# Designs tried in a protein design chat: VH-VL binders against Nuclear factor of activated T-cells, cytoplasmic 1 (NFATC1). Part 2

Target 1, 183 residues: Nuclear factor of activated T-cells, cytoplasmic 1 (NFATC1), of Bos taurus (Bovine) (p98201r389to571)
Amino acid sequence: PSLPALDWQLPSHSGPYELRIEVQPKSHHRAHYETEGSRGAVKASAGGHPSVQLHGYVESEPLTLQLFIGTADDRLLRPHAFYQVHRITGKTVSTASHEAVVCSTKVLEIPLLPENNMRATIDCAGILKLRNSDIELRKGETDIGRKNTRVRLVFRVHIPQPNGRTLSLQVASNPIECSQRSA

## First folded at step 3 (VH-VL)

Design g17 (from b2 with heavy chain Y101S; framework fv_becotatug)
Fold by ESMFold2-Fast, scan of step 3:
Structure g17 (fold): chain C 183 residues (1-183), chain A 120 residues (1-120), chain B 107 residues (1-107)
Amino acid sequence: as target 1 above (183 residues)
Amino acid sequence: QVQLQESGPGLVKPSETLSLTCTVSGGSISSYYVHWVRQAPGKGLEWLGVIYYSGSTDYNTPFTSRLTISVDTSKNQFSLKLSSVTAADTAVYYCARGYRSDWSGYFDYWGQGTLVTVSS
Amino acid sequence: EIVLTQSPDFQSVTPKEKVTITCRASQSIGSSIHWYQQKPDQSPKLLIKYASQSFSGIPSRFSGSGSGTDFTLTINSLEAEDAATYYCHQSSSLPYTFGQGTKLEIK
């Protein structure tokens, strides 16, 4: 189907619908490289994990919430060149998820279930820092990427409409600082 | 007609790795989740883990450090490896399909099960 | 993890009787409960999905109900072929869990 590109600007509300981050992530998260051990899931400022809810949806069909890592300091929100979402599994994770790839951007797919009031707890998402060798950029831009360490969690939902069209919504979190310090 | 069929050794020695395959016929394996469930003799069903169509996996807590589920799309096979087995791992092992299109949590088709005895 | 408790553990029932099996969850799971039938030396078979939806090809004597924490599987007129162990299963959160099973014997 004709879903919007990840750099396309979308509203967080339209008609009866609103996609809202009910619990924001903490302002700092240690990202990890793929070859390192995971740094765990992004946590919430109030404790626990971020949560996202779709309001105004009254149908009985589940929807898919998409999560990717976006830019924080750009005027236009777009996929981050240096960070990717990383799927977290294990004892502390209660939310099902799986990874997809859209134009080289990892996207985590998470259910929005009517029986949970279209609310998802994001206990399954970490942040991965890409290695320089995985970034197809000029050397100068790679160096800039070492200073570009702030991200946003970007959530999307695509709502099928009765006329066969799809209504897409997007909401982005507060900025998260992902810089790692040498021990 | 979708069929799932487990196969692997019926006897595994303690401390070794239990390795099973689930072969799928009559449908595309790229469009559904596959779960592994086991049942010790005379006992109930225990969920082990799942592999989603994306290749992502989730494992039940007691098995997280010992369990690996994988897929080989060229062979239409899903695999389960459980390391460091003990007599407590003696069970019938099932693979079962989860239908992905609606985030379904139910298991609509099951393999016939394969008995694995851990003994020596 | 969510614990599912079935009752009864075992029941010996006369043909044509109405049978009720209960599954209680340790916390709310909405409608994310599914029911399976397992006969001796056979794999489980899905009967009811999402608390009340019959799976394809399942006899109409099987029905499910409930929401939140209390769920029921009903067989409204038991037949000899219904001798089996019945399991509930929740898919509300990871890890997925099963009830301990209810074994039905027919007299």
Scores: ipSAE 0.423, ipTM 0.792, lowest interface PAE 2.8, mean pLDDT 87

Design g18 (from b2 with heavy chain Y101T; framework fv_becotatug)
Fold by ESMFold2-Fast, scan of step 3:
Structure g18 (fold): chain C 183 residues (1-183), chain A 120 residues (1-120), chain B 107 residues (1-107)
Amino acid sequence: as target 1 above (183 residues)
Amino acid sequence: QVQLQESGPGLVKPSETLSLTCTVSGGSISSYYVHWVRQAPGKGLEWLGVIYYSGSTDYNTPFTSRLTISVDTSKNQFSLKLSSVTAADTAVYYCARGYRTDWSGYFDYWGQGTLVTVSS
Amino acid sequence: EIVLTQSPDFQSVTPKEKVTITCRASQSIGSSIHWYQQKPDQSPKLLIKYASQSFSGIPSRFSGSGSGTDFTLTINSLEAEDAATYYCHQSSSLPYTFGQGTKLEIK
């Protein structure tokens, strides 16, 4: 079945299920341009990395957690026009992931495993700032504010139901400031 | 039914790039992840890296600067390139598949392996 | 990285004996341990996945158990064809790692 569009508003809790961000990201992360070297993964305030857990899921089948970069200051949460998730690999990463693209938005897919209590450590995600030329290639894209440098990490999970339908949940992080300069 | 087969040069000179190919038959590669594992003579197994169906890769830390894994979906082939080789890279190289559905981490089918000797 | 330590490194065994091979992880990995058999000059073959699930076509004399950090592969009644090196492998976190191997030799 078709999955909800990325700008569709979804609950974080439904029936027995709740998708929660157990460890929030730091309020500041220096995003990088595609032409620059990566600035590493988003970190948590207490050290380490953000974590996300699905509660209430008792089945033995793994699920896929989707991560994309969303707006912070818009009336409706939607994919950010100026920032994309960037997949981080290497010595600091313990969590498997791969990239997908949904309607020009990069989405990082991460396992939620029953043996880990449906909890994922998000040590594989950085934030990429798009160049103006890349933004110009997108149809109907509008700059909705000057100095739009704040983002949220947006997590989704799609839970197959016994009746063949899919139940979708979404949770968004606290805002993250991505500008090169501190406020 | 599903078979994996490695191929490449048996001898590579120090400082050169090792290039290996893994050909998959009996099934579509879009349903599987492919891992590369090596084994030095008389030694144990060492995981090198994986390529996911999307083309995304993860590499073991000692190899991140030297290793590239790629896929050609039209030929049902995976490739491994390891640059700046030394005698320590002498090993039998295996490709092995992981099942894409459910994020399975086990390797259910392995190629026969190809011995690569790094020597002048 | 997660280190897997196998015991014993080597064992010389008589046919029909019960053999136990242990794999210990440096941190908890749930059930994300898999066991392989490698005969001389052959590729590894999957025996047991996710600690206790037999792979298709594997003889019933092979079984696995354990969770967390301590895992065991058991061969209930050893046959001559079981002379091989056995490896455990964890898939709980990157990088994936293998134990050092246990070599079984038939007397």
Scores: ipSAE 0.561, ipTM 0.834, lowest interface PAE 2.2, mean pLDDT 87

Design g19 (from b2 with heavy chain D102G; framework fv_becotatug)
Fold by ESMFold2-Fast, scan of step 3:
Structure g19 (fold): chain C 183 residues (1-183), chain A 120 residues (1-120), chain B 107 residues (1-107)
Amino acid sequence: as target 1 above (183 residues)
Amino acid sequence: QVQLQESGPGLVKPSETLSLTCTVSGGSISSYYVHWVRQAPGKGLEWLGVIYYSGSTDYNTPFTSRLTISVDTSKNQFSLKLSSVTAADTAVYYCARGYRYGWSGYFDYWGQGTLVTVSS
Amino acid sequence: EIVLTQSPDFQSVTPKEKVTITCRASQSIGSSIHWYQQKPDQSPKLLIKYASQSFSGIPSRFSGSGSGTDFTLTINSLEAEDAATYYCHQSSSLPYTFGQGTKLEIK
């Protein structure tokens, strides 16, 4: 079975299941450009890092939590044209992750483990600002002069069902301002 | 059946780069992660790092500045490079498999190991 | 990093005896502990995954238990072929770490 496209609208709850952001990201994060050094992982408003939990899942099998950078100000939630998730590694990162690419959008895959009550700490995710030339080349954007600097963290989980179908859930964070300066 | 096998030079001079290859047979390498673990003579096991099916890597803290793990999917081979070696890097080096599906943290199959001695 | 401490370091054991090896984690790791057997001059072999799940083909005399910080590997009736060093391994957080090992010798 194929997974829903990243611009497909999905619920955050269905049946016994709910995907919830337990700790929100801070409202501001300094995104880095590809030519700059990494600015570190997104932090939480309460200190530490954001956390996400899947409620209602009682099986013993781990699941994969997908994270991508979505739009904040668009009519529909979709992958952001100007920002990508960036994998953070190093001495302070305890959460395993890896990058995948879905239709030119970077997606960070993170484990949801039953032994952690299906809760993940997002200490492995930074935000990368694409250059305008890269945006035009890769996404076919024509309105690259506008200041569009707010994003959301978008989380998805795909839950195998006993009948062989897959149930997909999505939740998006509060908006995050990524610019160094206000528009 | 899936098999892993390490290969590389048995002797490396101090200050040089240690280069090892792990060859995987019997399956697609997109189906699992590959870990590198070493064992100094008479000592226990030490985790070095992992490469995920996507090509992303995680390294153990003491090795982050001198360790590189990479993959060549056309050859079904994983490579480990450890720079600036010293006598303390003398060990048997293992590659080991973790399943991609289900985020398995255990190592279900291991290579036979290859002894690397760092000596002049 | 999470430190795993095994007990005992070494034990000399009689065939058919019940053996218990303990692994203590410096912080809670849920059930993300795995056990390996390493015979002399051989690579490690997975015995138990996620504290209590037997890996395929492993004799039923091997079992695991525990959660949080305290874990045990039990060999219900020791066979001569079980002379080996046993290691616990945690996958709860990076970096992954191993215990120091427990060496079993047969009398």
Scores: ipSAE 0.177, ipTM 0.717, lowest interface PAE 3.9, mean pLDDT 86

Design g2 (from b2 with heavy chain S56D; framework fv_becotatug)
Fold by ESMFold2-Fast, scan of step 3:
Structure g2 (fold): chain C 183 residues (1-183), chain A 120 residues (1-120), chain B 107 residues (1-107)
Amino acid sequence: as target 1 above (183 residues)
Amino acid sequence: QVQLQESGPGLVKPSETLSLTCTVSGGSISSYYVHWVRQAPGKGLEWLGVIYYSGDTDYNTPFTSRLTISVDTSKNQFSLKLSSVTAADTAVYYCARGYRYDWSGYFDYWGQGTLVTVSS
Amino acid sequence: EIVLTQSPDFQSVTPKEKVTITCRASQSIGSSIHWYQQKPDQSPKLLIKYASQSFSGIPSRFSGSGSGTDFTLTINSLEAEDAATYYCHQSSSLPYTFGQGTKLEIK
């Protein structure tokens, strides 16, 4: 079987494992449009950048942490129709990453390494605002993007089990307002 | 067996763009992250950048404005372009393999290296 | 960026001697240190990965140890073919960095 769909509801805690956001993102981040220059990576409330850690994993194999932009105000957490994760590179970035696309949603893949205690610093992620016309063309949405400006960072990890199954965990950040400039 | 081989001009003039190719043989290009590392004469190793299987790249800070790493899957080749070169860019340039599936940070196989001299 | 400092810079050694090379990181890198051997006019060759894991085909006289900030490469009984420059390399964070190198010369 394949990995769970991005709108499937997953726990953050199962058995010995817990996926936890150790440092939350700031409540405001200025998203950029595709035609604009990048507005930089999402910053943390306490300074620096958000961090995520998988607890309870004692194996020696690295895992992949997936990051996508999810809804903040919907009843169910799902990929956001109007925002995508955007990969940030440059002098302020210390964390390796690359992009994948899952059912038209951009997903940033980041290593979780045993030698780093399965902890990742998320200094490589920005938020891209899709144009309202592109959203309507692709998804049949009506001009509502300007009114739906809050997002969450959604993190997933898929843990191979001894029985051949995969255990999947997900955690979502506090809401982020994307129409505001970062302080 | 998988092998990496660098090629390009041995001499580049100041202010021009240095262009190198790394050819991968004996395996699928999509299985690798490819790194570029250089070594100035008599000096140590300096990491330049990496290209992931997705085509995404990360570059070392001093090179961000001048360096482009790309891949041509039809030729099984990776390329490095370094613009606005100076005498300080004179070095042996290596491509080296990282492994995609396990986020391996070590470089298990290296090309033989190609010497690039920047001189008029 | 993480700075790696090697000791010694240079050592003249006799065959069969035990040699120790040290690499110190400016901040903790767990076990994300790798060791390479480079002979004159040749490309680097991986010896040890993740502080202590021998790469395939590497002679058993080479071993690595350490964690956090202090790492060691040991050659238990030096052979003539071990005359080379040895580099440590960290993969804990971008940018990846190398130590300055340790040159071993046979008397």
Scores: ipSAE 0.607, ipTM 0.848, lowest interface PAE 1.9, mean pLDDT 88

Design g20 (from b2 with heavy chain D102P; framework fv_becotatug)
Fold by ESMFold2-Fast, scan of step 3:
Structure g20 (fold): chain C 183 residues (1-183), chain A 120 residues (1-120), chain B 107 residues (1-107)
Amino acid sequence: as target 1 above (183 residues)
Amino acid sequence: QVQLQESGPGLVKPSETLSLTCTVSGGSISSYYVHWVRQAPGKGLEWLGVIYYSGSTDYNTPFTSRLTISVDTSKNQFSLKLSSVTAADTAVYYCARGYRYPWSGYFDYWGQGTLVTVSS
Amino acid sequence: EIVLTQSPDFQSVTPKEKVTITCRASQSIGSSIHWYQQKPDQSPKLLIKYASQSFSGIPSRFSGSGSGTDFTLTINSLEAEDAATYYCHQSSSLPYTFGQGTKLEIK
């Protein structure tokens, strides 16, 4: 099916459905450059990790939750130019995830399973600060843009409808400060 | 009707690179991701890795340094390259599909498999 | 990595008999277990997904159950065509792993 562009504005609820962040991320997370080594997964303010749940879905078929790093301070929510989601793996990670790329934006795909009440624990997502060499510079980026260090976790789900269409929902987290200088 | 078909040489010499292709017909390449699984003669199934339509990959730990999976979206072809092969790499190699939307952790369609023998 | 252990490794069975195959995971995997049938010289075929959900076109004599670490595949009334090796597979975490297989032979 045709999926909405990542900068397209979507509701968090429609009809019987609501996509909700049940546990918010902490307001601060130290992002890392790829060469620095991982800073680990984003943690929750309540302890543990963020969690997301789709309410109102009563079918037996699993769905796919998408996660990408979005802007915090722009007028419209869109993919962040300087930060990407980073897939975290290892012995402490319990949630399966797969990394995809959509128009140069990394997107983490995470299962929403009926047996888990359509709830996912986000223990598999870190935040990567892009290097200058990785950033597309042909568009004339501003110095102010490079100092933008606040992000949001953006979650999407695409729900097949009986008429053959797809209903898409989106929810964004509270802002997260990722600066290595200003925690 | 979705079909997966493996192809490649039946015989590879020790220390060389094994190269296989999986061709997918029917279905849109963006609707699924492709896994590679092998089976040594008389033995069980072993997962090698997966590739998404975007080119992102995950590999099983024993193969991380020797395995490369790639995709050619213009041809609907997925390829597997396994370097520095030994007799232990003799197996039937399968490609298999995971459905992207909705998420599937299971493999719903498999290729017929291709036997690769590693010997001089 | 998650290790899956199947029991039995091999069983010779009479037609119409009820057969149960077990799969035990080394740690909890919720319901992320899937069952495949493989006949000689053929590719594996999906039977049951997510512990208990029958895949399309699979005969009703096949059923699955379990959660956490202990899972079972049941064939209520064995047919001659069911002579095959059966594998469980977990998708709870990467790397994906398979059980060692259970071979069913018809007497």
Scores: ipSAE 0.097, ipTM 0.659, lowest interface PAE 5.4, mean pLDDT 85

Design g21 (from b2 with heavy chain D102S; framework fv_becotatug)
Fold by ESMFold2-Fast, scan of step 3:
Structure g21 (fold): chain C 183 residues (1-183), chain A 120 residues (1-120), chain B 107 residues (1-107)
Amino acid sequence: as target 1 above (183 residues)
Amino acid sequence: QVQLQESGPGLVKPSETLSLTCTVSGGSISSYYVHWVRQAPGKGLEWLGVIYYSGSTDYNTPFTSRLTISVDTSKNQFSLKLSSVTAADTAVYYCARGYRYSWSGYFDYWGQGTLVTVSS
Amino acid sequence: EIVLTQSPDFQSVTPKEKVTITCRASQSIGSSIHWYQQKPDQSPKLLIKYASQSFSGIPSRFSGSGSGTDFTLTINSLEAEDAATYYCHQSSSLPYTFGQGTKLEIK
């Protein structure tokens, strides 16, 4: 296929390119369940929201920044079994986004625009806690993992190359502690 | 070369559901966005919605409650269903392939378009 | 939604004349504007992508420019085959929107 699987390990830099998180998310975010109202977008410690920039890209075509919720404490970074990204919309949100699903993982797609120096403000992303019934449908997940409440924001970009190939980069945030709501 | 071809009934009665299929040949739909666009007689282009090859959709606000777009990757086919049609839905319907690496992109290949008339 | 306004809506032009079509966006869209040509009873055809990049196989007389809110499609020496309706399209945000179209006729 044209794009690597979400559990494939990718570098944050290659050749002239580097994908960098310029402003990290806060170390704590209260996730919500599907039946609850949204807890709002992930915030940054300095106020405002996280930001991500692709350096070294000089073309005039926009790219898509992909965001999904990944593991924090596993040896390999992979999509988190218990948390999903949640698209936040409304008049206070400045960044356009589209939600896709890739192999049962929600992926938020955010434009990286040359006019913004390939930098995006991540004011459109919340974190959703999955129900136990959804988790149980996933093969290979453990009961120990169900108590894991730490996540990372995982950002990817796919850069078309002159030879027709695609160069993929990935960067993950510092861990975020997500509180679970009691039954 | 890549070709897109729309097919479906040319005449639909008011209140019924319009169903169209877009078949893609000569190229991959993997990692592509496919869009539906319509054009009323003598009028301009109107974007209806988009689907990523994985099945994720987004619809233009006037159509959110009536429109469903789906994909069958085994057949390289995209389908559009528009319910509760009225005379205002009379138009030529196009499917169009979007840019591969971003939902923010151009339409590189278009189908020929299929005229749908809504009348009793 | 982002509104795109084209100018002129109609123009009758002489062969070999330079033609300029403008597209104005209701808010900044950077370079996420694309231009299409539609001849009668035909599908739209991509001419220019991302404001200024020519799509493959498009004659060199077509060019695009602009950024932010103001965009221009230029035909530097009009040919008879260029009689068509031209549309701008923004992909900066969903929903996608098109301009109302500019119809060019040959005198």
Scores: ipSAE 0.137, ipTM 0.690, lowest interface PAE 5.0, mean pLDDT 86

Design g23 (from b2 with heavy chain S104K; framework fv_becotatug)
Fold by ESMFold2-Fast, scan of step 3:
Structure g23 (fold): chain C 183 residues (1-183), chain A 120 residues (1-120), chain B 107 residues (1-107)
Amino acid sequence: as target 1 above (183 residues)
Amino acid sequence: QVQLQESGPGLVKPSETLSLTCTVSGGSISSYYVHWVRQAPGKGLEWLGVIYYSGSTDYNTPFTSRLTISVDTSKNQFSLKLSSVTAADTAVYYCARGYRYDWKGYFDYWGQGTLVTVSS
Amino acid sequence: EIVLTQSPDFQSVTPKEKVTITCRASQSIGSSIHWYQQKPDQSPKLLIKYASQSFSGIPSRFSGSGSGTDFTLTINSLEAEDAATYYCHQSSSLPYTFGQGTKLEIK
């Protein structure tokens, strides 16, 4: 079935279900250009990494949690023009994931497993800043050097219903400042 | 029924790159994760890495700097390249299948394995 | 990294005997354990998935149980063709890991 567009507004709760960020990301994360290499996953304030849980789901089938980088300061939550999620791999990562691309936006897909109470640790997600030349190719982005550097982590889950329809939920994190400190 | 078959050279010299191919038949690779597992003579199974249907990869830590897993969707083929090999890389190499859509972690079908000996 | 420890390493068993193989995880993995049989010069074959679910076509004498850190594979009445090495495998977190193996020989 057709899934909602990434700029479509969705609730975080519906019926028995609630998608909740159990551990919020830190309010600051240093985003780097792709050519600089990835400098690690988004961390949580208490140490460790953000976590997301789907409550109210009692089925035995796994679901897919989608993560993309959204706007913080726009009227509507939408994919960020300047930042993309970046998949992190290696020794510090315990959570499986893979990248998909939806309408030029990178989306990280992460399992929600019944055996883990439908809770995922987000230790696999970094934030990349796009090059100015790549941003210029995006329609409607004219004030590149003056655009906000704040983002949100946007999580979605699509839950098959017994009637054959799909129920979609979305939750967004607290804002994250991605600019480098000018000292 | 799905079948997996590994192929590649049986003998590789120390310091060279080992290159193996896994060919999948009986289904589209768009629904597959493919894992690589090896087994040194007389030893147990060791997980090397996985390629997801999207082309994303995860590698076991000892292999991160030497291992590349790739996919050619037009040929239903997965490839493993392991650089800078030594005698410790002598093993039977297997490819094995998982499913993406249900995030199943078990390996339901395995190739027959291919023995790679690292020797001059 | 999650370490899986199997016991016993080796067992010589009599036909029709009940055999129990144990796999212990260094941390909780829920039910994300899978069991494989490997005969000499053959590839591994999936027997049991998610601790207790039999894979299609597997004889009913094979069963699995457990959750968290302690898991068991049971062969209720051993047949001659069951002489093989058995491995547990966890899929709870990366990197995926295997136990060291349990070799069963028929007396």
Scores: ipSAE 0.613, ipTM 0.850, lowest interface PAE 1.9, mean pLDDT 88

Design g24 (from b2 with heavy chain S104T; framework fv_becotatug)
Fold by ESMFold2-Fast, scan of step 3:
Structure g24 (fold): chain C 183 residues (1-183), chain A 120 residues (1-120), chain B 107 residues (1-107)
Amino acid sequence: as target 1 above (183 residues)
Amino acid sequence: QVQLQESGPGLVKPSETLSLTCTVSGGSISSYYVHWVRQAPGKGLEWLGVIYYSGSTDYNTPFTSRLTISVDTSKNQFSLKLSSVTAADTAVYYCARGYRYDWTGYFDYWGQGTLVTVSS
Amino acid sequence: EIVLTQSPDFQSVTPKEKVTITCRASQSIGSSIHWYQQKPDQSPKLLIKYASQSFSGIPSRFSGSGSGTDFTLTINSLEAEDAATYYCHQSSSLPYTFGQGTKLEIK
């Protein structure tokens, strides 16, 4: 099916459904650059990792949770021009995921399973900073990119409806500062 | 009917790279996840890793530095490469199918398995 | 990683007997347990998915139950062709893991 563009504004709740971030990411995460090693997965302030849950879904079919890096300081929430989600793997990661690319934006796809109450632990996501030279010209503001260092984690779910349509929900995290040194 | 078939050398020398191929017939692999599982003689099943339709991979922790799984969707083939093999890598190697659209964790169809012996 | 412990390791059984195999997870996995049958010199075959759902073509004598940490595979009337090793498998978290196996032999 045809899914909404990543810059399309979507609600976090509709009808019986609500997509909610149950555990927020901590406010600071040092993003890595393409030439650097990974800085690891985004963490939660209380330890552990962010978690997201879809409420109100009572069907037996799994759904896919999409995660991309969005803007924090723009008037409209959209994919960030200077930061991308980065898939983290290894012994500290328990959550399955894979990367897709949608209109030049990296998107992590993560299962929402009925047997887990439609809740996902986001232990598989890091944040990559793109070099200014890698930004597409039509996205503009390359000279301001060094100052635009705040992001949000943006989660989407697409729920098939009985009428053949798809109902899409989106929720964004609290802002994350990516250029500051961690505490 | 979907069938998976492993192939590769039955004998590999210690310190070399084991290379196996899984060929899928009766359906396209582009919509499925494919797993590799091995079984040492007389022992149980051990999950090695998975490749998703996107080309992303997850590997079991003992294998992260040695294992590479790849896919060629035009040939309906997956490849497994395991470097720096030792006698402990002697096993029957299976490829097995998962399903992309429902995030299934179970393996519905398996290849027949191919025995790899590490010696020399 | 999640450890799955099966019981018994081995059982010699009489035809028509009811057989119960258990699988215990080291932490809660909801219903994300699957059961496989492996006959000598053959690949594993899926029997039961998500604790209690039968896979297509599997005889009705096989059933599964359980949730959380304790799971059971039941064969309600054992047939000679059921001589095999049975494995549980969890898909709740990476890495995916299998139980050590339960071998059933016919007397």
Scores: ipSAE 0.428, ipTM 0.802, lowest interface PAE 3.2, mean pLDDT 87

